# Designs tried in a protein design chat: VHH binders against q9sj74r43to173. Part 14

Target 1, 131 residues: q9sj74r43to173
Amino acid sequence: QQASIAWTYHPHNATLDLCFFGTFISPSGWVGWGINPDSPAQMTGSRVLIAFPDPNSGQLILLPYVLDSSVKLQKGPLLSRPLDLVRLSSSSASLYGGKMATIRNGASVQIYASVKLSSNNTKIHHVWNRG
Below, E stands for the ipSAE of ESMFold2; O stands for the ipSAE of OpenDDE; V2 stands for 0.75 times the mean of E and O plus 0.25 times the DockQ between their complexes.

## First folded at step 9 (VHH; framework vhh_7mjh_2)

Design u4 (at its last look DockQ between E and O 0.01; V2 from the best seeds 0.00; counts 0 for: pae E 17.2 > 2, placed apart)
Fold by ESMFold2, look of step 9:
Structure u4 (fold): chain B 131 residues (1-131), chain A 124 residues (1-124)
Amino acid sequence: as target 1 above (131 residues)
Amino acid sequence: EVQLVESGGGLVQPGGSLRLSCAASGFTFSSYAMSWVRQAPGKGLEWIGRIYTSGSTSYNPSLKSLVTISRDNSKNTLYLQMNSLRAEDTATYYCAREDSSGSTEIIELPFDYWGQGTTVTVSS
């Protein structure tokens, strides 16, 4: 088991609360989770939250992306590209192992999100990956 | 706890104008930057602009000549004035509170609370 997700849907306000559990495979790697409203089996076009180390400080960073074949990790939001995840009430990421935990091969990460869905659709295509 | 309620939507003719309101409660409104966001039917979300606590604004470059954002901190209300409306401006319009926090460990998305939206239809 390399990843898992726990979630609860609240129909009264169309909100999905979730926690994604993943692991890094390198000290310079990344872990991502998101949704693809257009293509359930593909990462391209997905709206994702990606956790990775700050290249200067080594601290865990969580940033939103819209993925395509050319997109690499970068710092900063995709301001000119609205995301389905923009309806988040909150999002955050943390490493297992306390406040001094470091990103390394096997390091566990939790990505938390609360997402308001644009329709009361209970079928949501989600994706994850790591590198 | 935190509530944002949009109002003022409706039908407007092409070339017309409309002002939307967003009533805020459950937080210190004057301490937060606020944004407007819209979603056309069947399309993704589009950021319109932001107003800072100072009253200064910044806008999506594609929309900046058509919109004006203002706030009244004494009434806890955010406004969006739209002019020269076109059929492509038909959408549900949301106000959103910007996340005021920065964290050395975690970078939050820019918006932490949203309204339910008000629908604007531009049609002759």
Scores: ipSAE 0.000, ipTM 0.093, lowest interface PAE 17.2, mean pLDDT 68
Fold by OpenDDE, look of step 9:
Structure u4 (fold): chain B 131 residues (1-131), chain A 124 residues (1-124)
Amino acid sequence: as target 1 above (131 residues)
Amino acid sequence: EVQLVESGGGLVQPGGSLRLSCAASGFTFSSYAMSWVRQAPGKGLEWIGRIYTSGSTSYNPSLKSLVTISRDNSKNTLYLQMNSLRAEDTATYYCAREDSSGSTEIIELPFDYWGQGTTVTVSS
């Protein structure tokens, strides 16, 4: 299943609205999208939003992570923290089908993000992965 | 000088189809990925889709209208075929040159080069 992204840029305030479209591969899986301020097409160094099911309720959770060299992309040891190098003004996630939808293999997830861009930021290197 | 000139816009009825063209000059067209974007009145710049140098395409999955992007490198021309147009598709449409070869999935903002735009009005 191929991931995709939509965006709308607002020149008046330099805000980029993003919607990442991903797909879960298991009920306990995760889907991540983010921006790498250092290099293109690499998860390491990225500031990502990861969507996954709440272990207690099964509800969709979206949390921010910084994927530096000391962080392994897994639920257990990965600690959520605010994104430091990305001006993320807002974020959310939803499953196709609404809040009553369940995370399963093939479940579609949309990750929304609004990013404030600097005037000299001409390229956004975004990355995604799932597990 | 890099030039991008869009054409093909006009008035079309809902449900209609329209093909926009973008004539490129001043650079090696085949070496660049190209995108279509649009801006509706009072709205932001919305990305429609991209065609890579390989000819592969990527589209905005939020689009309700059916779109197909193609290119003819022999004519230095980019195309946007739009079908089943709705009132919400009313906008100025721009072609834009991406600054990379298109081998990596990136969002380029702003585009270094884009045309003057061609206006599409969907109305009964």
Scores: ipSAE 0.637, ipTM 0.857, lowest interface PAE 0.5, mean pLDDT 89
ESMFold2 (binder alone), look of step 9: mean pLDDT 79; pTM 0.780

Design u6 (at its last look DockQ between E and O 0.37; V2 from the best seeds 0.00; counts 0 for: pae E 6.8 > 2)
Fold by OpenDDE, look of step 9:
Structure u6 (fold): chain B 131 residues (1-131), chain A 122 residues (1-122)
Amino acid sequence: as target 1 above (131 residues)
Amino acid sequence: EVQLVESGGGLVQPGGSLRLSCAASGFTFSSYYMSWVRQAPGKGLEWIGRIYTSGSTNYNPSLKSLVTISRDNSKNTLYLQMNSLRAEDTATYYCAREDSSGSTEVITFDYWGQGTTVTVSS
């Protein structure tokens, strides 16, 4: 399934509201969306939100990650931390199908985020990936 | 500025108990769900459990019998009580503030502490 994103920028407060639409490829997979302050279409250097199931409970978890140049995007070795260059004011995730939905191959996930941009920043480099 | 500072980590023998604390500041602590998360050496993040604003809790089923999460809103402090500690509980433990959009089905965090390290060893 094709990934997509919808967003609205609010000039009065420099806030970007967005919804990313992705799809899991496995029950233990992950789906991530983020912003790369430096380069388009590149995960390295990005500030991302990654959605994945908790291995034990199966609950959908959405965590923030700063993807340093030395870190490859993989859930295991990554440590979630607050985003720095990209200020996240709010975020959430949901599975299509609501509360009865389960993470599986083909499961659709929506990642919502509200990001406060710097007043002089007019270009956003969206990035996304899954595994 | 939102601040989360964990403390209470250290070296403990197997079978021992430990209580971690998380001091919160810079926000209305009582208005947020809070969670504990840990990361063992060489392993990924593991969600431990959460506490709601009501004081109710929800735990990772794999850890439920070993942990208790509580909060003292008057002190802006989150606690993690761990009992019967095992070597496999060796990890850095983080407190995390859940985003206001949090729900029972989805857990999302916007702030984390620096972590406190717990080492369980003989």
Scores: ipSAE 0.029, ipTM 0.432, lowest interface PAE 2.9, mean pLDDT 87
Fold by ESMFold2, look of step 9:
Structure u6 (fold): chain B 131 residues (1-131), chain A 122 residues (1-122)
Amino acid sequence: as target 1 above (131 residues)
Amino acid sequence: EVQLVESGGGLVQPGGSLRLSCAASGFTFSSYYMSWVRQAPGKGLEWIGRIYTSGSTNYNPSLKSLVTISRDNSKNTLYLQMNSLRAEDTATYYCAREDSSGSTEVITFDYWGQGTTVTVSS
């Protein structure tokens, strides 16, 4: 149920490297992490990376979203606003404690991303969730 | 330098078929796994499926009977064949390159096309 975030900012590139660590709450759940540029407590408007399992293969699928008021908690991809990739440079996800075809309750996940920041704004608000 | 350009979208009648193409450049296409992803109006992203360098495929179970992904490595082109289209298949369809991590447990994407729009209506 615990989550943590580690990050490093590189002023020369205006690049933020970040790593989110969290856990699934069920074999068919999801874990997501994102950035809301304007609202630190608000999920709507966030640019997020969501990790969820493909129920047939157990492989993790990591998709980028921009969240809006229509966000639902589902076993598949979240319903969200159109894709916004202007600030995301790279992303990945990793499993810890065994490379398994199917996610188990309590499985640990790391989400890594590099984000290019505007030269005019260095303030970023982080959000995360799972379901 | 990496570019992915989707084409072949447009208006199609219900029950019809359509083949989308994704022209790849700026990388060794034959060495990368590729995916298709779609977004219906007002809805979220939906992963359609992936194709390995071998030509083998893995599909979203809810879409498996509707689509076929193929590739032509000599033309650096990824294809999505869609059949028996319905209004609910109206969406923007994106081509995405999977990163070269080699992981068989995680599917992640480092480059995306701008998408091509398919409208199923009449």
Scores: ipSAE 0.013, ipTM 0.466, lowest interface PAE 6.8, mean pLDDT 69
ESMFold2 (binder alone), look of step 9: mean pLDDT 84; pTM 0.831

## First folded at step 10 (VHH; framework vhh_7mjh_2)

Design v1 (at its last look DockQ between E and O 0.13; V2 from the best seeds 0.00; counts 0 for: pae E 14.0 > 2, framework grips, placed apart)
Fold by OpenDDE, look of step 10:
Structure v1 (fold): chain B 131 residues (1-131), chain A 124 residues (1-124)
Amino acid sequence: as target 1 above (131 residues)
Amino acid sequence: EVQLVESGGGLVQPGGSLRLSCAASGFTFSSYAMSWVRQAPGKGLEWIGRIYTSGSTSYNPSLKSLVTISRDNSKNTLYLQMNSLRAEDTATYYCAREDSSGSTEVIDLPFDYWGQGTTVTVSS
């Protein structure tokens, strides 16, 4: 399945509003979006938002992570550090189909984020992956 | 050198339709995903939609007007069909090149290459 990012950049306050559209590949999977300040090509090293099911309720959870450059992303629980939230003004996630939607293979998810960018930044590297 | 040249902008009445074109040169057009973006007066830059190398498309779900993005690789041209235009669609429209590959998608914002833009004014 394809993924996409819809966004609006506000030059007056250097704020980037975005919505990432992704798809789960399993009921216990994860979908992530983030920004990699060091490399445009990899999820590893990025500051990311990861959407995944609560292991107890199955409800959608969205949490921020800083992925160490040595971390290899795989299906299952992710080991990471808490994201420096200075840049992240807000975030949320939702499944298509509303509150009754369930995470499954093919389930569509959207991740919303508002990010404050540096005024002198001319390029942002967006990354996404799933497992 | 990479060149992107938008055309087709103009004055349109509300409810009207308009088709924008983007002529690409200086690179292998068919190898790149392409996007349309716009900037309304006094507003931020807004992503409209993307067409992948496969021809599949993705659109900003916040758009209220009906839009269709297409491409003709034989002509190195990207298109944006807009229907039922509203005053809020008044903006300068830009085409931009982007990479899209692999299981890990990477999108650079802002885009490296832009056209000069073509202005669309929707007014009665």
Scores: ipSAE 0.046, ipTM 0.468, lowest interface PAE 3.1, mean pLDDT 83
Fold by ESMFold2, look of step 10:
Structure v1 (fold): chain B 131 residues (1-131), chain A 124 residues (1-124)
Amino acid sequence: as target 1 above (131 residues)
Amino acid sequence: EVQLVESGGGLVQPGGSLRLSCAASGFTFSSYAMSWVRQAPGKGLEWIGRIYTSGSTSYNPSLKSLVTISRDNSKNTLYLQMNSLRAEDTATYYCAREDSSGSTEVIDLPFDYWGQGTTVTVSS
């Protein structure tokens, strides 16, 4: 598992800023990170951000998803109940190497997100995977 | 309480150098891996690198040639040396304590405490 996460929590407005660091394993692959506010022990229902190449242009795109039972992710820690209502305020993704970077096996990606939490609790359940 | 206080930011010319400091208190500093993270204006967070309790380091590959992380456990201080600064390095720089807990029953976030940040502005 070649992934890491950095975060800052702002108690005064209950905002969590996140940066997830991952790597692609193929030029047509994907890297995803997310939170499951409803079912922290399960992958189904997770709100994920998935970075992948646009099939027409090859440019990195980042889109939000809610996973259904047909999609599998590999990990999820326990999440406290007060985080059930998570709001995604903003997001972006970039490849290491800037504008010259391409998606390929071993390419590093950063996924940034700002989320507004329903409480001042900084405990969250997060999931990630790649394909 | 755990406190992390960054300092050493300011205005610097392109091509210049700065050393940032992070003063730690309220915990056994030598027992924790530490990281630097930055946030450019209007952008998300970018991980810079990590220093382990052993003194070994790991860096964001895009920044590896520009930064050096060190620690002085006798002064409870984490350092970030930045060289050959560019306008794109303008950001607020944060130090962060990595959570070393191994429990699978708590959330697995890598950083449990962050400083307030110190701002670096690179302009001519």
Scores: ipSAE 0.000, ipTM 0.157, lowest interface PAE 14.0, mean pLDDT 68
ESMFold2 (binder alone), look of step 10: mean pLDDT 79; pTM 0.781

Design v2 (at its last look DockQ between E and O 0.49; V2 from the best seeds 0.00; counts 0 for: pae E 13.2 > 2, framework grips)
Fold by OpenDDE, look of step 10:
Structure v2 (fold): chain B 131 residues (1-131), chain A 124 residues (1-124)
Amino acid sequence: as target 1 above (131 residues)
Amino acid sequence: EVQLVESGGGLVQPGGSLRLSCAASGFTFSSYAMSWVRQAPGKGLEWIGRIYTSGSTSYNPSLKSLVTISRDNSKNTLYLQMNSLRAEDTATYYCAREDSSGSTAVIDLPFDYWGQGTTVTVSS
């Protein structure tokens, strides 16, 4: 299914509030949203939030990453560096159905984020992927 | 030249309905996902919803009013049906072109192409 982004941009403080709507394709999969400052068409090089199940508990985890441009995203664990959170004011993730929901193929996930944008750069390239 | 022209705005009473239109030209309309966005006085720019090339739709879950987005590719026209309008729906409404695809999507903010907007005022 198609993913979507709901958002509100506040010009007075250059803040972008958003909710990314995605869907898992497997119980051990991942869903990611991010911003690519260089190339809008690729996840690599982006600052991303990745949602995935905890290997031990199966609970939903959301972590920030900076994806190296040389990294090829594959199904399973992502290899990346921690994101510089200077512009990320807040983030969270939830499964549709609440905390009792299970990550599986078709499971819906929402990723919430509040991002402070530069005052003079209003064009943001949003990217997402899943695996 | 890409053109998007919104129409259908006006004054409506609370509880009323309104249908906005967006006439597209200068590109292959059917090949693009389209969105509606709005900006209320003194408020930020808010995404309302999207219709994909397939005709499927997504909406902002924060919306309180019932909205339906549709498209007629034969007329190169995008529609926004709004029902049970409230004062909070008072805003300038814009249609915007965007790309969306399968497992990878790119969405640019702000939109590169959008119309001049049409103003909706909900007041008793």
Scores: ipSAE 0.251, ipTM 0.624, lowest interface PAE 1.2, mean pLDDT 84
Fold by ESMFold2, look of step 10:
Structure v2 (fold): chain B 131 residues (1-131), chain A 124 residues (1-124)
Amino acid sequence: as target 1 above (131 residues)
Amino acid sequence: EVQLVESGGGLVQPGGSLRLSCAASGFTFSSYAMSWVRQAPGKGLEWIGRIYTSGSTSYNPSLKSLVTISRDNSKNTLYLQMNSLRAEDTATYYCAREDSSGSTAVIDLPFDYWGQGTTVTVSS
């Protein structure tokens, strides 16, 4: 579809560097990417990064979450609890078009992350969604 | 049952070109997106690009000018064409099947099967 990823895995220290490319479907929406090490068939338990507009400033925000039964994928921010910080070494997000870009239907976003994984293998289940 | 076998690696001079092949068996090749990945000595895995079931491609932006991915569904074969090779392209090259059948992902990021790799050495 309209999403893609570029990545590099470093087996020596089990670190995954990645850049996820996605699009918003609403000016008040969100775009999320993550990993589900516990249950690859479903979103519950996924460790995700969610990009969304700051409700006060409209600026792009990227926050980490662990999705559980108390967190829903809906329009608007998914604000529940952070990812395990020992596994996330850096993250950032940007809109295509830089400072002239605004979050709107069709706006493109890049999510960069560097994540330390618990095993030294390359078979990793990834998930993404948007709302 | 699923097997991926890379071939076409070897020694090549700087500035040369090389076409790698990946022979697929044990699954319906035309139903899966496929990727090429490489690992230079002492470095991590670097994703090169993806070819969708439609034949459309998506590339790592840092490599887009150097590579072309294609597929021949009648031969169950994935190809990687590399041009203007340099020493930094020395690596083991792997083909990988994307897990499009059992993931919650909207895009086919996870790889469930990998080949054993073919080694490309670029040296004068």
Scores: ipSAE 0.000, ipTM 0.190, lowest interface PAE 13.2, mean pLDDT 70
ESMFold2 (binder alone), look of step 10: mean pLDDT 79; pTM 0.781

Design v3 (at its last look DockQ between E and O 0.13; V2 from the best seeds 0.00; counts 0 for: pae E 13.0 > 2, framework grips, placed apart)
Fold by OpenDDE, look of step 10:
Structure v3 (fold): chain B 131 residues (1-131), chain A 124 residues (1-124)
Amino acid sequence: as target 1 above (131 residues)
Amino acid sequence: EVQLVESGGGLVQPGGSLRLSCAASGFTFSSYAMSWVRQAPGKGLEWIGRIYTSGSTSYNPSLKSLVTISRDNSKNTLYLQMNSLRAEDTATYYCAREDSSGSTGTIDLPFDYWGQGTTVTVSS
């Protein structure tokens, strides 16, 4: 299963609007998108948004994390700390099918984000994973 | 030297169709995913869609016009078929090379290589 990113970059204010498209592989799984400032190929070290089901209600939750570079990503909850949101102006997530959709294997999720980039550095290394 | 050359732009009436081409050279075309991107006057740079090395495609769900991306590896050419064009589709259209084959969990922005662009004007 492949993931994709739709985006619009606004040069006048150096804002990147994006929508990440991914799919869950489990009702208790997670889907993550983020930016890695150091390594484009790894989730660890990245500033990420993780979508996962609320353990109590099963509703979709989206939370920001900074993934420690030493963390080994595993299936289930990620060990991380809160993301520095200085560049993240907005974010949200939704399941395909609307609010009545349920997280399951194959469930499609969209992660929306608006990121303020530096005016002279537009190269961004997007990373994603799921579990 | 990597070269990407778009063509096929022009003036078209609303509701019309247009097929853009992107001729690639200087690299193994079949080994790279390719994207189309556009920029409307006074607007930001907007991703249109991608075609992976496998031939599978993904599109920006915000697009209102019907678009189809295809590729002919034997001709090193990328295509963008646009139907039911609207005034809002007026833009300069660029093809761009991606490092991602669609199998990795990373996508780099901006693209490392772009064409010069071809302009599409939708007007009655």
Scores: ipSAE 0.330, ipTM 0.681, lowest interface PAE 1.0, mean pLDDT 85
Fold by ESMFold2, look of step 10:
Structure v3 (fold): chain B 131 residues (1-131), chain A 124 residues (1-124)
Amino acid sequence: as target 1 above (131 residues)
Amino acid sequence: EVQLVESGGGLVQPGGSLRLSCAASGFTFSSYAMSWVRQAPGKGLEWIGRIYTSGSTSYNPSLKSLVTISRDNSKNTLYLQMNSLRAEDTATYYCAREDSSGSTGTIDLPFDYWGQGTTVTVSS
């Protein structure tokens, strides 16, 4: 299954716009993309956006998380840890396949994010996963 | 001094086709991989595909049946052929130059220059 990323950097704001392209593997699954500013190629501590079906309506929702082995996936921000809003200023997700697209094995999803980069470097280590 | 100028956008009916061009100047075009990217109104960026210096291509799998990327290094021109256009394909289309750092499992700013964009409107 393929994954890819595209980006635009805005030097006046030190802001990076990204679009991550991934696919679901089940109708009740999830697709996540994020960055780990502290450690390359680690999931724990990553700031992630997770796309998944709303259990109530079945439509695509996108929520921000900081991954931790002790915290279960929930709708809304993680308890006891504040969101890093300096790094993420906007986000959205959409299914590819028209207005009646549904989450299923092989369904393509785009996750857009606008993130504020550190002025110290231009490299960001990213992570992605699905389930 | 690097310049990328897209052209060929306009109004198209659903099911129609368009060929977009990107004229490159101010750099050695044949030495760079190139990409097409689009942005629908009010939406994020969507990567369309890439063409390497070898001429081989890689596409967004959601779009690969609808698009073909080619290049003419003798004319310093990148092309995007689009077929069977839908209302959802209404967007501004950009060509972008990739730098040598690549866009692998490490995000390193892979596009260092962008064109001004050309707008495609598909109305039903």
Scores: ipSAE 0.000, ipTM 0.141, lowest interface PAE 13.0, mean pLDDT 68
ESMFold2 (binder alone), look of step 10: mean pLDDT 79; pTM 0.780

Design v4 (at its last look DockQ between E and O 0.48; V2 from the best seeds 0.00; counts 0 for: pae E 4.1 > 2, framework grips)
Fold by ESMFold2, look of step 10:
Structure v4 (fold): chain B 131 residues (1-131), chain A 124 residues (1-124)
Amino acid sequence: as target 1 above (131 residues)
Amino acid sequence: EVQLVESGGGLVQPGGSLRLSCAASGFTFSSYAMSWVRQAPGKGLEWIGRIYTSGSTSYNPSLKSLVTISRDNSKNTLYLQMNSLRAEDTATYYCAREDSSGSTEVIDFPFDYWGQGTTVTVSS
């Protein structure tokens, strides 16, 4: 339901630092956030970062995906693909509460990304979802 | 057509407070989400926060303890209240019109819809 994004733009190297703020809705859930190079407000075609608990340890995992017709963000295992690294420089994720935080309904997650913008973009379309 | 004019900047001591104003004209102010953005000397453009048409707000979490955004639609004016200012808050502060009315689907760089800015200097 509720999500926000903060940004800092560096004109000298055309780099956008992003922080996405979302929440989990279950202890086995996921939060996905991505930059969609297409104009439509959907996850297909997006370079996405998905945060979810390691099924064995419960630790926060952040994995990169390129969404296409063969990858779905619905509940269940995801087919992993490399991100389009042309524009994504770095990424990380953390839970509010740091080292002691646990994934659960209402747990807040921060997903950080640094992207290099092309010179022809004045808007960056992005998408998010959770389950 | 669209005009945004920031005011209220100046010199303030650390720990002090300051209220910035943004006068809007040339569009239906009440129909747009609005943002504040700042640029410290030699640094990038940092998004501070947004106020939606409903009056609800969303903030850069690193700054949310320092700032409060409000709007007065009857005066076509956006406000930024800043408290507990520190030297690192020295910057030029810009107001900006959001194209997406606060949608999380688009990050808009409102360079064409922001004024000359107002400078805040926090001296120590």
Scores: ipSAE 0.208, ipTM 0.649, lowest interface PAE 4.1, mean pLDDT 73
Fold by OpenDDE, look of step 10:
Formats: sequence, structure tokens, C-alpha cells
Structure v4 (fold): chain B 131 residues (1-131), chain A 124 residues (1-124)
Amino acid sequence: as target 1 above (131 residues)
Amino acid sequence: EVQLVESGGGLVQPGGSLRLSCAASGFTFSSYAMSWVRQAPGKGLEWIGRIYTSGSTSYNPSLKSLVTISRDNSKNTLYLQMNSLRAEDTATYYCAREDSSGSTEVIDFPFDYWGQGTTVTVSS
């Protein structure tokens, strides 16, 4: 299943509201969306939100990460880092089907974010991946 | 030179239908995913939907009107079929190209190339 990004940009306050639509490929997998300020080609270097199941409860978790160029994004646990709150004003994630939905292969997830864009930044590179 | 030219806009009554076209030139049309976006008066720029090189489509789930995006690669043309139009669909509609790749998808914002737009007015 292909991923997509729905968005609305508000010029009056330079805010970008978006919803990323992704799909898990396993019950222990991850789905990530982010912005790469330096390169449009890869996840590394990006500030990302990654959705994954809580290893204890199986519930959906959404955490922010800064992926340095040295980071190899894998299915395994990642170290979370806070994103610049000036840029990311809000975020959330939900599974299709609501709170009763479970993470499994084919499970659909929505990642919501509101991003404040700088006046000098004329191009945003959206990136996504899953594992 | 990359060119995108939208057409088909106009005045339509509520409940009506309209099909917009986007003529592409200056690049290999079939190699790019294409999107439609719109901007209503006094509103932000809103993504409508996308059609991939494979022909599969994705749509903004917030849309209330029925929309269908299609493409004819032999004509280098992108289409947006809109049915059951409402006043809220009044906007300038733009087509834009974007890259899409395998397990990692990249979407640029704002789009580097898009047309001049075609205006749709839904009014009784």
C-alpha cells in the first residue's frame, strides 16, 4: 500500500498542516515521516516522527527523532530526540479503525503534524519510510 | 522548459460536475507523479490528490466532493473530475508534478513547477 501526504499551507502565518498516511508491514514495525532540511533523497539528516507499537502494551506510540547522517534506521529500537518546538508545533498519530485497531501487517496509520515554516525557507523536503 | 497549463475551469451550479485538464510539456510526463492542489479565496493552499506513475491514486480524505484523478500519458495530460460540486469547492485549481520513489517517498513543498491555475466558481 502506497503512502501519501495530505496538507494545507496557510500563508498568513506560514504554517503547514499535514497528515501522513502510511501502512505498517508487521506488528512490530515502524512508520516514519519527517522533513529533511538538507537533502530530499533520504531519511538520514531528517527530523522525523516515527510511529511504532509499545513493546509492553502494543499501543501506538509516536516519538520525534533527529536522524543524523550516521544513523542507520532499522526496525529495532531508536533513541528519541526532541524536535525543535518552534518548527513542530503539534503532532499526533492514530490507526485506522480507532482505538480498537491493532498494529499488524497492512494496518493503516495517520501521522498528523503542524509545522511552522521560516520565511526564508522556500522548500520543504518531506520524507517517509517504514520497516 | 517545463510547462503545465490547466484548463476547464468556469462557473458551475451546485451539484454540477466539471472536468479539469492539465497539459504538460518539457519533461517526460509519464515518469512523474502528478498532483492537484487548490486555493480558495482567503484560504490556504490545499492538496487535493495525487496520481502515481503506476496510475494508482491518493486523495485528501478531507474532501467532501467526489473527485477522480486520471492521466493520459499518450497526451501528456492530467485530469481532475469533480462531481457534486459545492460552493466550498470554489477555488483556483493547480496541477503540479512531484517525485515518488519506492520505499522512500519524497515530496517537495512548495512545488517547483505548477501551472497558472484555472478558476472554478460554484454558485447558483
Scores: ipSAE 0.125, ipTM 0.540, lowest interface PAE 1.7, mean pLDDT 84
ESMFold2 (binder alone), look of step 10: mean pLDDT 79; pTM 0.784

